# VH-VL binders against Transcription antitermination protein NusB (nusB): the designs that were tried, part 13

Target 1, 140 residues: Transcription antitermination protein NusB (nusB), of Caldanaerobacter subterraneus subsp. tengcongensis (q8rad1)
Amino acid sequence: MNRTEAREWVVKMLYQYDVSKLPLEKIFENFYEEHDPGEQKEYIEGTVRGTVEHLEEIDREIEKYSKDWPLYRMPRIDLAILRCSMYEMLYGNIPVSISINEAVEIAKKYSTDDSPSFINGLLGAFVREKGLEEGEANDN
Key: E = the ipSAE of ESMFold2; O = the ipSAE of OpenDDE; V2 = 0.75 times the mean of E and O plus 0.25 times the DockQ between their complexes.

## First folded at step 11 (VH-VL; framework fv_tislelizumab)

Design A2 (from Z1 with heavy chain M106F V108Y, light chain V33L; at its last fold request DockQ between E and O 0.85; V2 from the best seeds 0.82)
Fold by OpenDDE, fold request of step 16:
Structure A2 (fold): chain C 140 residues (1-140), chain A 119 residues (1-119), chain B 107 residues (1-107)
Amino acid sequence: as target 1 above (140 residues)
Amino acid sequence: QVQLQESGPGLVKPSETLSLTCTVSGGSIRSYYVHWIRQPPGKGLEWIGVIYYSGSTNYNPSLKSRVTISKDTSKNQVSLKLSSVTAADTAVYYCARGYDYWSGYFDYWGQGTTVTVSS
Amino acid sequence: DIVMTQSPDSLAVSLGERATINCKSSQSVSNYLAWYQQKPGQPPKLLINWASDRESGVPDRFSGSGYGTDFTLTISSLQAEDVAVYYCQQYKSTPYTFGQGTKLEIK
């Protein structure tokens, strides 16, 4: 499993956490029953858990840049993608360009026709506002 | 509010192709995953397949060889084609909206259209 | 394919009494389970998703429970308008599959 795949699983898990209301541990259990994260285990767990831990903060940020599309109206997959990406940029030491690009790609695969553009725009605005700089890719 | 409506011929001859259209209103199919489900008379429900916003499709393996789902975004319509029909394909056919890619429950349904396969 | 099996096939319950419908999956579907109500001549109506989450507008007397392979739809106090066929549906994996349905009638 590569980082891109791992990120997709992170998004999936965040999505599940959001919509299924399953405990996070059950989400992990279900995942591990079916998948082997391999070297990406730390990233997956760290990102999911970290995102959840900072969920309120992240959601507040999302809301700032999504004035015309409140969280409750947002596609849940988009929300999961945004949450993941914001966490990565804020706490995961993932380069901004990579995080945004990957987020957009996930949206293209799993969300709506408008989602890629929306996500790109929102995250771009977020990055500009926060003055986030590109960091080094974390291979861990 | 999102509405779906099935339309098409109510009678199809054996071996012919069943063609139905799902017209969506109150929303864009660009944002929806539209599924087809059928229900034989007095029987349960069978999932036929789905078309994603990208135009990609996923079909029930039991019907995959005979099913084609497509969409026309300009008309906000989704089409179902089922080839080589037999009496077993007699059913009420529904189009329904799936919640999203990862949640395959159906929150909005069309009223359904009855298709009878008969000579 | 994941096979969904409901029990019973038919159920008669007195007004005001509890109705219980069971749904079993051939393999675990986690909580990827929905319940539908279908009245004659109508399409199915979504009642519950994620095994226990009621859709908006669904009366509180409807409740879903379960995880894994065993699920239950409960109507705490049967009303006349609840006469219908009920279906469970898994959406853990494609193809999505439904139970065979349970016909609920008033006793």
Scores: ipSAE 0.896, ipTM 0.940, lowest interface PAE 0.6, mean pLDDT 95
Fold by ESMFold2, look of step 12:
Structure A2 (fold): chain C 140 residues (1-140), chain A 119 residues (1-119), chain B 107 residues (1-107)
Amino acid sequence: as target 1 above (140 residues)
Amino acid sequence: QVQLQESGPGLVKPSETLSLTCTVSGGSIRSYYVHWIRQPPGKGLEWIGVIYYSGSTNYNPSLKSRVTISKDTSKNQVSLKLSSVTAADTAVYYCARGYDYWSGYFDYWGQGTTVTVSS
Amino acid sequence: DIVMTQSPDSLAVSLGERATINCKSSQSVSNYLAWYQQKPGQPPKLLINWASDRESGVPDRFSGSGYGTDFTLTISSLQAEDVAVYYCQQYKSTPYTFGQGTKLEIK
């Protein structure tokens, strides 16, 4: 599978971790019974495990930028998308613009009408405040 | 607070098209995954299909050649059409909200509308 | 299509006693399983999702368990208002399918 498809699976696995309450190893087991990640196996497992390992920190960041909206009220698919994207930007050596664009596209595909704008705004604010674009517009 | 209400003709002649409307209140169908489910008299439940936020649909293969689900966001309505009906299509028809794209269980149901197919 | 088979088709249980309803799928659905209650003249009402997660407002006497192909709904102390038909439903894959129903009565 390609990286875009793999990222959709990462988001889905983080969603499953949140809503189904299955342990990660069962989630991976279920996935491998029906799917072959091919060259994306390390990316999928590394991103899912890494996100869960840093979940408290990532959720703190999400909550900071979700003004007047506690996380338990957030659409669970949106939360999964944000968790994946923030992990990638903080730890995954992924260009910020790619991570945000991919997050928005996943939201268009799977979530609600308002989700793409919400996710774009939240991640954009996070990026600007953290200076991940170097706090200026001279990135390429 | 979200409410779904089915409406349409209660009697349909064989070979004609069954047409029903689900009107949603207390929320917008722009954010809803509306499903249709039916229940023949004294029988169990059969999933008919779903329309997603994007307007794309997924239908039960057993009905796919005869069913169309569509929506009108300006009226906050989802419609069901089932063509070429027979007595086997007599049922209570429900519209229901699916939890989200990846979780297809139904947390809100309409009251249902009875459709009888007879000559 | 994944076939959902409930047992028994009907049962009668004394007030205050335990009622158990079983649901078996023709292939694994992991924990993608919901339970519904349908009282006479009403639409189905969601009780349980993800096999064991009780919906808000559902009394504690209702519990669900199981994984894979074998699931149970348990009512720990039957009340008069629990007279209904109960359905299981898988949502692992489309078409989503329901069990045939289990009619619960007071003995």
Scores: ipSAE 0.728, ipTM 0.872, lowest interface PAE 1.0, mean pLDDT 90
ESMFold2, look of step 11: ipSAE 0.700; ipTM 0.865
ESMFold2 (binder alone), look of step 11: mean pLDDT 92; pTM 0.947
OpenDDE, look of step 11: ipSAE 0.819; ipTM 0.918
ESMFold2 (binder alone), look of step 12: mean pLDDT 92; pTM 0.947
OpenDDE, look of step 12: ipSAE 0.847; ipTM 0.923
ESMFold2, fold request of step 16: ipSAE 0.719, 0.707, 0.707; ipTM 0.873, 0.864, 0.867
ESMFold2 (binder alone), fold request of step 16: mean pLDDT 91, 92, 92; pTM 0.944, 0.945, 0.946
OpenDDE, fold request of step 16: ipSAE 0.891, 0.868; ipTM 0.938, 0.934

Design A3 (from Z1 with light chain S93E; at its last look DockQ between E and O 0.82; V2 from the best seeds 0.67)
Fold by ESMFold2, look of step 11:
Structure A3 (fold): chain C 140 residues (1-140), chain A 119 residues (1-119), chain B 107 residues (1-107)
Amino acid sequence: as target 1 above (140 residues)
Amino acid sequence: QVQLQESGPGLVKPSETLSLTCTVSGGSIRSYYVHWIRQPPGKGLEWIGVIYYSGSTNYNPSLKSRVTISKDTSKNQVSLKLSSVTAADTAVYYCARGYDYWSGYMDVWGQGTTVTVSS
Amino acid sequence: DIVMTQSPDSLAVSLGERATINCKSSQSVSNYVAWYQQKPGQPPKLLINWASDRESGVPDRFSGSGYGTDFTLTISSLQAEDVAVYYCQQYKETPYTFGQGTKLEIK
């Protein structure tokens, strides 16, 4: 699978972790029984585990930019998208424009009609406030 | 808060098209996945299908050739059309709010509307 | 289609006692199971999602458990208002399917 497809699976796994109460190892086992990640295995597992490892910090950032919307009111798919994108930008050294565009496209496919603009606005504010321009986000 | 209400004819003749409307109040259908479910008198529940945020649909294969679900965001309504009905389509029809794309349980249900297919 | 089979079809339980309803799927649905309560003349009401998570406003005497193919709804101390038909539902794959229902009565 390509990286875009792999990121969709990362978002789905983070969603499952949030709403299904399954431990990560069970979520990975269920996925591998039906799918082969190919070259994306390390990316998928690393991103999911890394996001969960830093979840409190990531959620704190998300809540900072969510403007009177506590996380429990946020659509759970939006939250999963934001968690993935925040992790990638903070710890994964992904280009900012790619992270935001991929997050918006996933929201268009899976979440509400308002989700793309909400996610774009939240991530944009985060990028501006942290000074994460394209050059900084590309640094590995 | 959010409420769903089904409406439509209570009696439909065999071979004709059943048309139902689900009206949403207390929120916008842009924020909801809407499912249709039916229940024949004294029987269990059968999932008919769902319409997603994008307007795309997924139907129970047993009904797919006869079912159309559509939405009208300006009226905050979702409609169900079932063509070529027979007595077997007699049921209470419910619309229900789906939680989201990956969680296919229904957390708010309409009161239901009874449809009888008879001459 | 994934078949959801409930047992028993009906049961009678004394007030204040425990009621147990089982649901078995024809193939693994992980924990993609919801439970509904339906009283006569009313729509179903969601009680449990993801096999074990109570919906807001549902009394804590209702609990769900299970994973894979075997699921249980438990009412720890039956109240008169719990008389209803209970349905399990899988949402692992479309078409979503419901169990045939379990009628719960007071002894």
Scores: ipSAE 0.643, ipTM 0.849, lowest interface PAE 1.3, mean pLDDT 90
Fold by OpenDDE, look of step 11:
Structure A3 (fold): chain C 140 residues (1-140), chain A 119 residues (1-119), chain B 107 residues (1-107)
Amino acid sequence: as target 1 above (140 residues)
Amino acid sequence: QVQLQESGPGLVKPSETLSLTCTVSGGSIRSYYVHWIRQPPGKGLEWIGVIYYSGSTNYNPSLKSRVTISKDTSKNQVSLKLSSVTAADTAVYYCARGYDYWSGYMDVWGQGTTVTVSS
Amino acid sequence: DIVMTQSPDSLAVSLGERATINCKSSQSVSNYVAWYQQKPGQPPKLLINWASDRESGVPDRFSGSGYGTDFTLTISSLQAEDVAVYYCQQYKETPYTFGQGTKLEIK
């Protein structure tokens, strides 16, 4: 499993956590019953847990840059993608260009026709406002 | 509100291709996953397949070799084709809206259209 | 394919009494289960998703429970309009599969 695949699973788990009533630990258990994360285990668990821990903060940021599109109107997949990407940039030490690009690619696969451009625009605005810079990718 | 309506010939001859259309109103198919489900007379429900936002499809393996699902965004329609039909393909056919890619339940259904395979 | 098996195939319950329908999956499906109601001459109607979440507009007398392989749909007090065939469905993996259905009638 590579980082791209791992990120997709992070998004899926965040989605599952959002739409289902399952505890986070059950979501991990279900995943590990069917998949071997290999070297990506720390990244997957760290990103999912970290995102959930900072969920309120992250959601406030999303709302700030989506005034005309409330959170409750967003596709749940888009929210999961945005939450993952923002956490990566804020706390995961993932380069902004990589995080945004990967977010857009996931949206192309799993979300609406308008979602890629929406996500790209929102994350771009977020990066500009926060003054986030390009960095080196780390395998946390 | 979003509505789905199936249409097509009610009678198809054996070995021919069954062709149905699902017309969506009250919303754009660009924003919906659309499933096809069928129900033989007096029997249960069988999932046929789904078409995603991207136009990609996923079919039931039992029907994969015979099934084609496509969409026309300009007409707001989704199509189902089932080739080489037999009497076993006689059923009420439904199109239904899926919640999203990872939630495969159907929250809005068409009224269904009856297709009979007979010579 | 994941096989969904409902029990019983048919059920007769008196008005105002509790109706219970069971669904078993051939392997764990977590909470990826939906329940549908189908009345004669009508398409299926979504009642429950995620095993226990009622769809909007569904009466409170309907409830779903279960996790893994055993699931239950309960009608706490049967009403005349509840006469229908009920189906469970798993959507953990494709192909999505339905139970064979349970016909619910008034005793």
Scores: ipSAE 0.603, ipTM 0.874, lowest interface PAE 1.1, mean pLDDT 94
ESMFold2 (binder alone), look of step 11: mean pLDDT 92; pTM 0.949

## First folded at step 12 (VH-VL; framework fv_tislelizumab)

Design B1 (from A2 with heavy chain I29F; at its last look DockQ between E and O 0.78; V2 from the best seeds 0.77)
Fold by ESMFold2, look of step 12:
Structure B1 (fold): chain C 140 residues (1-140), chain A 119 residues (1-119), chain B 107 residues (1-107)
Amino acid sequence: as target 1 above (140 residues)
Amino acid sequence: QVQLQESGPGLVKPSETLSLTCTVSGGSFRSYYVHWIRQPPGKGLEWIGVIYYSGSTNYNPSLKSRVTISKDTSKNQVSLKLSSVTAADTAVYYCARGYDYWSGYFDYWGQGTTVTVSS
Amino acid sequence: DIVMTQSPDSLAVSLGERATINCKSSQSVSNYLAWYQQKPGQPPKLLINWASDRESGVPDRFSGSGYGTDFTLTISSLQAEDVAVYYCQQYKSTPYTFGQGTKLEIK
């Protein structure tokens, strides 16, 4: 599978971790029984495990930039997207513009009508506050 | 509180198209993932399909060639059309809210509407 | 399609006694399993999601357990208002499928 497809699986696994209450090893086992990640196996496992290992820290960042929208009110798919994207930007050596763009595209596919704008705004604020920007805005 | 209500003709002739409407009230219609489920008299439940917020659909393969689910957001309505009906399509038809895109269990159900297929 | 088979088809239990309903899937559904209660003339009502998570407002005498292919709904002390048909439902993959139902009656 390609990296875009793999990232969707990472988001889905983080979602499953949140809502199904299954341990990660069971989530991976279920995935491998039905799917072959191919060359993306290390990316998938590393990102899911890394996100969960840093979850308290990542959730604090999400809450900080969600402006009166605490995590328990957040759609669970949106939270999974934000968790993945923040891990990637903080730890994953992934260009922030790619991570944000892919997060928005996953939200367009799987979440609510308001989710892409909310996610883009939250991640954008996070990137600007932390000085993680890698390029200038295009005026045109 | 979220409420769903089915409506439509109770009697449909064989070979015609069954057409039902689910009206959603209370809460935010924009966050709803609406499914259709049916129950033949005295029998169990059969999932028909779902329409997601994006407008994309997923149908039971057993019905896929005959079913269309669509929505009208201006009226908070989701429609079910089932073409070429036979007596086997006689059932109570429910609309229900799915939890979200990846979790297909149903926390709110309409009251159901009975559709009888007969000449 | 994943076939969901409930047992027994019907069950009579005395008030205050324990009722047990089983659900078996034709292949693993992990914990993607819900339980519903349906009374005559009413729509189904969600009781349990994710095999064991009780829905808000559902009495604690209802509990669910199981993983993979074998699942159980237990009512620890049957009340008169629990007379209904009970359905399990898998949501691991589409088409989502239901068990045939278990009719629970007072003995």
Scores: ipSAE 0.707, ipTM 0.856, lowest interface PAE 1.0, mean pLDDT 90
Fold by OpenDDE, look of step 12:
Order: C-alpha cells, then sequence, then structure tokens
Structure B1 (fold): chain C 140 residues (1-140), chain A 119 residues (1-119), chain B 107 residues (1-107)
C-alpha cells in the first residue's frame, strides 16, 4: 500500500466515522480485518485519530471558506476529504500541493461532478489565508 | 425535494431490448448516484446497477452482460437498457437515488414502471 | 454475493403488540444495513440505515439493531398503517442485495 492508497482509506474511515455511529476503534478493526496497511499503518491511524481530535477546529476552518455551502449541506465525502487534507497541511507536515492534489483526485473518484473544483478552491483559499507554503513532493 | 420518475414502454417482446428512462428533479443532478432496482410480480427486490457521477457504472454480475446504464446530464436523465429480455425480466423497475458512493442505501425512489415481456 | 435471509417470511401481530423481524447476512456487513417498508402499489420506503439510524419522519416505534451478520427490525407497538412488506438490504459490497421480504399483517 502506497501513501495515495493510504490516504484514500483515511478519507473512507473519516467518512465512516462521520456517517456511521461506529466507534473509531471499531472502524480501525473493520479495516484491519480486510486490509493490511503495512508501512502506512502509522500514517493512517495517526491521520484519522489526529483529524478526529482536531475535528472542531478543522470544521471551523472549513466553514470559514465555505460560506455558501454550510457543512450540513456538504457531501459527506467532500467533508471527509477536506478534513483529511486540512489536517495533513496543519499537523501532518504534508506539502500543500500534494495534499490538495490528492484531495482533488479522491473527489474525482468518489464524489460529485462539482466536488473536485469546490475542494480545490476551498483548500486553495485555506492555504493562502494561512500562509502555508507549497512544498516539494516527497518520496512517501 | 428530490424526485425520480421512470418512463418507457410497458411491453417488450422477447429477445428485444428493454429501454427505460429515469428523470430526476428537485436537486442537483450532478450530485446524484442513480440506481436501478427491479421487482418481479410478487417477489423481492433485485439491484440492477448504478451510474456514478463520473459516468462510470457498476452492474449486478447476474445482469452485467445485458445491462447498460447511461446518463444525459443536460436532461437530468438516466437510462437503462436491458438486452435479450425474457419473461424473467418482467418486473416493476425502479430508479432510486443512492446517498453517495460509499453509502449504497436508497433514500428516494421513483414510483416504478411496470415492464412486461410478452410476445 | 452476500445473501440476505429474513425471518419469518410472514407474521401476524396484534395491534399494539411488538413485531420483530430478523435479517441474517451470509457474510459480515458490519452496520451497512438498511430496512425498507413497502406497501402495495408503492415503492419501498427507507426506514433505517446504518442498522439503527431512523430516517427523518419515521416513527420512533421503529428501531433497528444488530451488527455483523444478525440484524433485527422492531416495531414496539404495531399500528394499522404498519401493515406492509419489510426488506433488509446490505450495502457493504456490490452487488447490493435484499432480503426476500417479510410480510407483516395484523392478527
Amino acid sequence: as target 1 above (140 residues)
Amino acid sequence: QVQLQESGPGLVKPSETLSLTCTVSGGSFRSYYVHWIRQPPGKGLEWIGVIYYSGSTNYNPSLKSRVTISKDTSKNQVSLKLSSVTAADTAVYYCARGYDYWSGYFDYWGQGTTVTVSS
Amino acid sequence: DIVMTQSPDSLAVSLGERATINCKSSQSVSNYLAWYQQKPGQPPKLLINWASDRESGVPDRFSGSGYGTDFTLTISSLQAEDVAVYYCQQYKSTPYTFGQGTKLEIK
């Protein structure tokens, strides 16, 4: 499993945490029953747990840049993608260019026709406002 | 509120192709996953397939070789084609909205359209 | 394919009494389980998703429980309008599959 695949699972788990009433530990358990994260285990668990721990803060940021589209109206997949990406950029030391690009690609696969551009725009605005610098691609 | 409505011929001859259309209204068509489900008379429900936002499709393996689902975004319509029909394909056909890609329950349904396969 | 099996196929319950419908999956579906109510001449109506979450507008007498392979739909106090066929449906994996249905009547 590479980082791109791992991120996709992070988004799925965040989604499940949001829409299902399953405990986070149960979500992990279910995942491990079917998948071997390998070297990505720390990233997956760290990102999911970290996102959940900072959920209120992250959601406030999302709301700040989504005035015309409140959280409760946002596709749940988009929300999961945004939560993951923002956490990565704020706390995960993931280059913004990578995080945004990967977020958009996940949206293309699993979300609405408008989701990629919406997510790209929102995250772009977030990056600019926070003064986050675009980093170089890493070998992860 | 989201509304779905099935339409098409109610009678199809054996070996011909069944063609139905689902018209979606009351929301953003570009954000809906549309599924087809059928129900033979007096029987249970069978999932036929789904078309995703990307235009990609997923079909029930039992019907995959005969099923084609497509969409026309400009008309807010999803189409179902089922080729080489037999009497076993007689059913009420529903289009339904899936919540999203990862939640395959159906929160909105059309009223259904009856299709009878008969010579 | 994941096979969904409901029990019983039919049951009659007196007004005001508890109705219980069971659904078993051939494989674990976690909580990716929905319940539908279908009345004659109507499409199915979503009652419960994620095994236990009631949809908006669904009376609180309806409840879902279960995880993995065993699920239950309970109507705590049967009302006349609850006469219908009920279906469980898994959406853990495609193809999505339904139970065969349970016909609920008034005794």
Scores: ipSAE 0.827, ipTM 0.916, lowest interface PAE 0.6, mean pLDDT 94
ESMFold2 (binder alone), look of step 12: mean pLDDT 92; pTM 0.947

Design B2 (from A2 with heavy chain G27F I29F; at its last look DockQ between E and O 0.73; V2 from the best seeds 0.68)
Fold by OpenDDE, look of step 12:
Structure B2 (fold): chain C 140 residues (1-140), chain A 119 residues (1-119), chain B 107 residues (1-107)
Amino acid sequence: as target 1 above (140 residues)
Amino acid sequence: QVQLQESGPGLVKPSETLSLTCTVSGFSFRSYYVHWIRQPPGKGLEWIGVIYYSGSTNYNPSLKSRVTISKDTSKNQVSLKLSSVTAADTAVYYCARGYDYWSGYFDYWGQGTTVTVSS
Amino acid sequence: DIVMTQSPDSLAVSLGERATINCKSSQSVSNYLAWYQQKPGQPPKLLINWASDRESGVPDRFSGSGYGTDFTLTISSLQAEDVAVYYCQQYKSTPYTFGQGTKLEIK
């Protein structure tokens, strides 16, 4: 499993955590029953747990840049993607360009026709406002 | 208000192609999926397939060779074609709304249209 | 394909009593499980998604439980309007599949 695949699973788990009443541990258990994360285990668990831990903060950030589209009206997949990407940029030491690009690609695969551009625009605005710099690609 | 409505011929001859149309209102194809499901008389439900936002489709393998789903966003319509029909294809056909890619439950249904395959 | 099997095929319950319908999947579907109610001449109506989440407007007497391969729909106090066929449906993977249905009647 590569980082791109791992990120998709992170988004899916965050989605499941959002839409279901399942505890996070059960979500992990279910995942591990079917998949071997291999070298991506730390990234997957760290990102999901970290995102959940900082969920309120992250959601507040999302709301700042989504004035015309409040969180409750946002596609749940888009929200999961944004949460993942913002956590990566804020806490995961993932280069901004990589995080945004990967977020957009996930949106193209699984979300609405408007989701890729929306996510790209929102994350771009977030990066500019926060003054986040593009780092070197540390894809493990 | 969310609405789906199936339309098409109620009678189809064996070996011909069944053609149905689902007209939707109250929501956009850009934000929701439309699925086709059928129910033979007195039987359970069978998922036929779905058309995604990109226009790509996913069909039940049991019907894949005979099924074509397409959409016309300008008309808010989704079409179902089922070729080489037999008596086994007699059923009530439903179109239904799916929320997103990972939520494959159906929150709104059309009233259904009955299709009978008979000579 | 994931096979969904409901039990029983038919159930008669007295008014005000508890009705329980079971659904089993041939493999784990996590919580990707929905329940539908279908009355004669009507399309199915979504009752429960994500195994236990009631749709808006669904009475509190309906509840869903389960995870993995074993699921249960419970009507805590059967009402006359609850007479219908009930279906479980998995959406863990395509093709999406339904249980064969359970006919619920008043005893």
Scores: ipSAE 0.821, ipTM 0.916, lowest interface PAE 0.6, mean pLDDT 94
Fold by ESMFold2, look of step 12:
Structure B2 (fold): chain C 140 residues (1-140), chain A 119 residues (1-119), chain B 107 residues (1-107)
Amino acid sequence: as target 1 above (140 residues)
Amino acid sequence: QVQLQESGPGLVKPSETLSLTCTVSGFSFRSYYVHWIRQPPGKGLEWIGVIYYSGSTNYNPSLKSRVTISKDTSKNQVSLKLSSVTAADTAVYYCARGYDYWSGYFDYWGQGTTVTVSS
Amino acid sequence: DIVMTQSPDSLAVSLGERATINCKSSQSVSNYLAWYQQKPGQPPKLLINWASDRESGVPDRFSGSGYGTDFTLTISSLQAEDVAVYYCQQYKSTPYTFGQGTKLEIK
């Protein structure tokens, strides 16, 4: 599978972790029974495990930038998307513009009408506060 | 509160098109999906299909060639059309609410509308 | 299509006793399994989602268990109002499919 498809699976697995209460090993078992990740296996497992390992930190960042939108009120698919994207930007070597654009596209496909603009706004604010913007010059 | 209500004709002639409407209240089409399910007399339940927020649909392959599900967001309505009906299409037809794209269980159901296909 | 097979087709249980209904899928559905109760002339009512999570307002005597292909709905102490047909439903993949139903009666 390609990286875009793999990211959709990561989001779905984080969603399953949140709503189905399955342990990660069962979630991976379910996936491998029906799918072959190919070259994306390390990305999928690394991102899912890493997100869960850092979940408290990631959720804290999400809550910081979602004023008046506490996590329990958030659509669960949106939360899964944000968790994946935050992990990628904090710990991955992925340009923030790519992570945000892919998050928005997943939201358009699977989540609510308001989700793309909500996610874009939240992640944009996070990126600006952390100084992670892709176009920032490296002038010495 | 969340409500779904089916309406439409009770009797349809063979070969005609069955048209049903589901009127919803108490929830947003922006956050939930409406499915159609039917139940022939004295038999089990058959999933017909779903319409997503985007307007795209997914239909049971057994009915796909004859089914159209559509929505009118301004009227809070979802419609079902089933063409070329036969006696086998006699059933109670339900609309039901799906939680989200990946949670396909049905937490609210309409009361159902009985459709009989008979000459 | 994933075939859902319930057993038994019908069951008679004395008031206050345990009723057990089984559901088996033709392939793994993980825990993407719901249980419904349907009384005559009424729509189905959701009891259990994700194989074991009781819906709000459903009495504690109803419990679900299982994973993969084998699932169980248990009513720990049968009440008169529990007389109904019970259906399992998988939502792992479309088309979503239901078991044939299990008719529960008072013995």
Scores: ipSAE 0.501, ipTM 0.816, lowest interface PAE 1.7, mean pLDDT 89
ESMFold2 (binder alone), look of step 12: mean pLDDT 93; pTM 0.955

